VHH binders against Ras-specific guanine nucleotide-releasing factor 1 (RASGRF1). Designs and how they scored, part 7

Target 1, 187 residues: Ras-specific guanine nucleotide-releasing factor 1 (RASGRF1), of Homo sapiens (Human) (q13972r240to426)
Amino acid sequence: KRNQVVFSMLEAEAEYVQQLHILVNNFLRPLRMAASSKKPPITHDDVSSIFLNSETIMFLHQIFYQGLKARISSWPTLVLADLFDILLPMLNIYQEFVRNHQYSLQILAHCKQNRDFDKLLKHYEAKPDCEERTLETFLTYPMFQIPRYILTLHELLAHTPHEHVERNSLDYAKSKLEELSRIMHDE

## First folded at step 23 (VHH; from o02 with A107E)

Design p02
Fold by ESMFold2, look of step 23:
Structure p02 (fold): chain B 187 residues (1-187), chain A 123 residues (1-123)
Amino acid sequence: as target 1 above (187 residues)
Amino acid sequence: QVQLVESGGGLVQAGGSLRLSCAASGFTFSSYAMAWYRQAPGKQRELVAAITRGGSTRYGDFVKGRFTISRGNAKNTVYLQMNSLSVEDTAVYYCAAEPSGKWFYYEELYDYWGQGTQVTVSS
């Protein structure tokens, strides 16, 4: 049962990592280059305001995903708690992303008033890996990831015996994510 | 240890057909997603075809219905049937595997690769 939850985590993390790679490789990096062009359709400040810490989030989750793959490959023994402990301090960068998300969308909407930028953005959105999704869609995926981890940890703990060596570390990881979620939803 | 071994490459005349195979070992094949990539000299490596663990497929735009990816889970093998080949299809074809059961657009996200098999289309 516990292995089934971990397998579902691996699948979900792979999907999230791909969405982050699309955000960074199809949008952030090309727009950063366009901002350095002779007639830039967007400024570096606007690129930073739109994308925030998304490249750091991508690298963090690539590391987390590699750790999940390694632990699945080591079946039948699954010990995950140390991976979550490494991840938790890095996930605090989500606080900045979530709090600034609405402002980032406002900056993006302003940039789209420039016809050269809008044309370029539509070109990037037309690439097959985007699957008819917009930049706004990709910018929104991180907004919901913390609640997803909380639900997954809850399910994992439901299938982790109280005597398990990692029980306390998983409880701690869940409690820290719940604290972060409260901060992100606070008035 | 995960191993992927491509076979079935070779020389074929334009308009011809070729079937590539990638034999897999060292993992639960039916749980993995599988993909074919290709790289011609001086060109970027590109996705040819991918298949999820559930059998859903995706093809690169240049394929235009000429290629078919399939998997034989009983034989731990993924296949690429290539029809209506042209000189532009000349490349080294690589097999890749992904344990999540999802495939990626980006080659750097795959950890498991074969050594490749050469396909040469003469005109």
Scores: ipSAE 0.428, ipTM 0.754, lowest interface PAE 2.7, mean pLDDT 86
Fold by ESMFold2, fold request of step 25:
Structure p02 (fold): chain B 187 residues (1-187), chain A 123 residues (1-123)
Amino acid sequence: as target 1 above (187 residues)
Amino acid sequence: QVQLVESGGGLVQAGGSLRLSCAASGFTFSSYAMAWYRQAPGKQRELVAAITRGGSTRYGDFVKGRFTISRGNAKNTVYLQMNSLSVEDTAVYYCAAEPSGKWFYYEELYDYWGQGTQVTVSS
């Protein structure tokens, strides 16, 4: 049923928001502080090149998640169309991330040649909330999330009657996500 | 309106046991994830234990097998069984709830909190 798809979307968004918080709180912010230290193991320019606009992505998805929770709590009515208006502007922010993602991984690989940086990074990756995942894995999650939204919208549309007031808005949201996904995997 | 009410705190001798309860109302309890946090004076809140909608659990490293989180969906209640208590376990214990059915490491991601129950462990 349509409500089951929406609850699955809530669960998936919660997981994604947590991964973004790990990326920012376990890696970005501590490395930004280390770059300001007396003998920095990494420069501020390299931190910016590795993490791109990931902190902005985290904040926007936290807002999206709060909006999703609020709409689900509005039983017995469940109207999602205006929530996806929040998601669509976020796609522009993803385009910068997507364009620079491979370069950011190359910069990270170069930074790992510094012994002090590599030891610090390994220490951060050992924290329990990372669950044995690397910084590279966390940096890649935004790339996986766009296809996941497309699949969710496809399933939601399959359970949304054609006469439903939201039909056209959901179709539009799916088409915009497909445009971004094409950029990510264009051949 | 989501409400969480902790109970079962109090004074206990080191090495002793205590069971905390958190009664929940105003939401579909069986679909939520539940967590226990604690805060000692002058310290930040830290995760003690969490349980997903499906019953999967996580514990803070300091727990070292001494505590058990469980849920009674028929009573809309989450429990924390605390064994082998030490003075370091003295804190206010808080219940938290998450609608997605998944738990978070980060306290700022939880919207729903109880008022807390004091646990004091004496030597």
Scores: ipSAE 0.317, ipTM 0.703, lowest interface PAE 3.8, mean pLDDT 85
Fold by OpenDDE, fold request of step 25:
Structure p02 (fold): chain B 187 residues (1-187), chain A 123 residues (1-123)
Amino acid sequence: as target 1 above (187 residues)
Amino acid sequence: QVQLVESGGGLVQAGGSLRLSCAASGFTFSSYAMAWYRQAPGKQRELVAAITRGGSTRYGDFVKGRFTISRGNAKNTVYLQMNSLSVEDTAVYYCAAEPSGKWFYYEELYDYWGQGTQVTVSS
């Protein structure tokens, strides 16, 4: 059962990495390029405001996913707490992202008033890997990642024996994530 | 020592068919999703077809029902049946494995890759 939780975590992380990849590669980077065009439909400042820390978050979770895969490759010994220990100090970027989220959506809404931008955005959203999801949807995914980790760790701990080598470390990680979550959502 | 070895590529006339195979070793094949990617000269690598651990399939938009991906877990092999081939299908075709068991468009999520097999479709 513990292994199943870990495997599910891997699956969820992969999905999240893809979501972030789409956010960055289908939207952020193309829009950044568009901002440098002769007739930019959006400014660099607005791109930065909409996608605050998005690229960094993507890179972080790409690394985390690689770490998860590496740990799983050591089956049946599955130790994950050290990955969270590495991840935790880097998750402060989520605080900025979360606190910027409403502003991000406001800027995006404003940009969409520009017909050229709106057309371009629809073009990006029409890409097959978007699966008819909007940029707003992709910007929402990071908002739930920390809560998801908390739930996952809760379940993992439920199936981790008290004498397990990483029991305390996992519990510590969960507590830190909970603290972070409280901070992020308290303006 | 993970290994993916593609075979079945070659030269075929437009309208013809090929069946690609990818033999996998060095990992628990049944736990992985498998995919075929292709890369044409001067173009980016793109997803052709994928099959999840559970057997669900996904195809690129260009496939349009012409290709079929399948897997034989007992033989640790994934297949790509390609029918009604066109010149635009000319590319190096790669086999790839994804550890979560799900398929993705994002190629970087796939851990293992084969060396590729050349498929050339002539007019």
Scores: ipSAE 0.718, ipTM 0.867, lowest interface PAE 0.8, mean pLDDT 94
Fold by ESMFold2, last read:
Structure p02 (fold): chain B 187 residues (1-187), chain A 123 residues (1-123)
Amino acid sequence: as target 1 above (187 residues)
Amino acid sequence: QVQLVESGGGLVQAGGSLRLSCAASGFTFSSYAMAWYRQAPGKQRELVAAITRGGSTRYGDFVKGRFTISRGNAKNTVYLQMNSLSVEDTAVYYCAAEPSGKWFYYEELYDYWGQGTQVTVSS
């Protein structure tokens, strides 16, 4: 039922938040620090090109996740519509990430030709929280998150009566995310 | 409101055992993931053990099979059985809770913490 969809959404968002934290804390921040070292294995420009606005994405999803937890803690009174208002302003951030993602992977592949960088990257990827995933895998997670939200909203609406107080707001949120998805595809 | 109260800490000889409990209230305990962290003086808080809503467990590398996390959903309590203790295990042990039913590697992602219980291992 509708409550089960919402709890599945909470679980999925927690997973995504952790993926973003790994991307930022195990890769972005250590590499940014390495770029400031005396013999840097990577430049600051390359770090920026690889990671784009992923730190901003992480912080915004922390806010979204906290909002989701707060609404679920008000159970059985569960109103979500204004929470998705947090996601809609994030669309520009995702467009920016998606538009530049392939270039970021090309820069990463070039950087890996430097033996010092490749050795350092493999060290970061070996940490237990990575669970044998690569930096490329973590960089790709944001690419698929908008489709996941669209599917979640579709399922939520399927269990939301047409007379429900949030029906129109949930439909609006879904339609805006679908518009973003079309823009990202067409670009 | 969510409340977590740790107990069972104390003084123990090296090689000894101790069982920690974390009593929970103010939420649907069986739906939450639970974790134990520890903090030695002057050190960062580190993950000791975590358990999902479904009972799947994870341990910090330093545990090396010595500790066991478990949950008693009927008692709203999570436990940490600590065996083969060494002086390096001396710390304040904290209970944490996560409503998604998943656990995190990063302490800053947890919003709900207990006050801690002191474990002191003497040589």
Scores: ipSAE 0.363, ipTM 0.728, lowest interface PAE 3.4, mean pLDDT 86
Fold by ESMFold2, fold request of step 25:
Structure p02 (fold): chain B 187 residues (1-187), chain A 123 residues (1-123)
Amino acid sequence: as target 1 above (187 residues)
Amino acid sequence: QVQLVESGGGLVQAGGSLRLSCAASGFTFSSYAMAWYRQAPGKQRELVAAITRGGSTRYGDFVKGRFTISRGNAKNTVYLQMNSLSVEDTAVYYCAAEPSGKWFYYEELYDYWGQGTQVTVSS
């Protein structure tokens, strides 16, 4: 059962890594370039306010995903203890994103009042890898991912013996994610 | 040790067909997603076709129904049937593999690549 939870986590992490990659490559990087153009439709300050630290989140999850793949490739021995050391700094990085998320959406809504920006955004959203999703949708994925990790950690703990070396690390990670979840509900 | 070996490339006349194969070893093939990419000289690598562990497929826009990806799990092999070839299809074709069973749009998200097989379409 424990191995099945980990394989499910691999699939979910692959999906999330691609969502983050789309956010950065289809939106952040092109808009950063547009902000440096001769007739910029958006300022660098607005780009920073909309995307926050999403590029850092992308890089951390790529590292986490590579670590998860490496542990699964060592089947039937599956030890996750040191992988969660990567998770703990990632939780702290999410705090800034979470606290500023609503304001980032407000800034985006304001920027969309500029006709040139709105046309450019619609063009980026039309790319095939977006699969009919909006920038707002991609900016919101990190908020939904936190509850998903909490549920995964609950399931892992249910299949982790109390004497297991990973027990304390998993409990700590779950506690930190639950604290972050409270921040999200406070707005 | 994951290994992907492409074969079936070569010289073909415009309008002709080729079947590419990618033999896989060192992993549980039936649980992986597989993809074909191509790269013409001086061009960026582009997605040709992808297939999930469950058999769902995706094709690059330029394929226009001419190519078909399939997998033979008993033979640990993914195939690309290429029909109605034109000179614009001339490229090195690469096989890629993904352990999550889901395919990616972005080449940099794939860790496992073959060495490629040359396809040359003559007029």
Scores: ipSAE 0.362, ipTM 0.713, lowest interface PAE 3.3, mean pLDDT 85
Fold by OpenDDE, look of step 23:
Structure p02 (fold): chain B 187 residues (1-187), chain A 123 residues (1-123)
Amino acid sequence: as target 1 above (187 residues)
Amino acid sequence: QVQLVESGGGLVQAGGSLRLSCAASGFTFSSYAMAWYRQAPGKQRELVAAITRGGSTRYGDFVKGRFTISRGNAKNTVYLQMNSLSVEDTAVYYCAAEPSGKWFYYEELYDYWGQGTQVTVSS
């Protein structure tokens, strides 16, 4: 049912926001602070290279999630297409993130050769909310968000009548995300 | 209007027990995940326990099997049974609700919060 897809979308988005929260607050921001210490285990440039656009992505999806909750509060009438209007103009940040991903992992691997950094990273990864997941794992989550949205919209459209007020808008959003996905991975 | 009203807090001796209750109103309780957070003086608010819409539970590392969260959908109430309390458990305990129906560590994902109930554990 259409509603079930929307509710699942809400749960998935919440989970993604949680993941981004951990990425930014457990890793990015602490490492940024460490980079400003007297004996920095990592440089600001390396932090920027590893986490490119992560904080912006987090803020974007916090807004998206709030919007999604607001739309669902109008149940049983569910209008969602306009939420994607928030994402579409900002999708370039995902393009940059995806294209930077391999470099991010290379820099991270290099930084881990520093014993002080490695120790610090292990300390951050040991926090309960990480659930034994590594920084590399958290950096992977944004890589699949756009494809996830495409699949979700495809499923949503499968349960949306052709005469539905949102049908064309959702189809448009899906098409734009598909186009973006092709661009992001076209290297 | 949405309300979360905590009760059951108070003063208890170390080793004692308390049972907190949170009565919810103004929203579809069964659709939400519920959680208990606590905040001690000078410390950040932290997750104590959470229960999903489906009844799955999660606890903070400090709980160590001492606390149990449960929910009564018929009464729109979430409970926190706290056993073997210690001085370190002294804090204001807050009830919270998350609309996706799933528990999270990130407190900002929770939309509704109670005013809190004071729990004081004496040595």
Scores: ipSAE 0.649, ipTM 0.845, lowest interface PAE 0.9, mean pLDDT 94

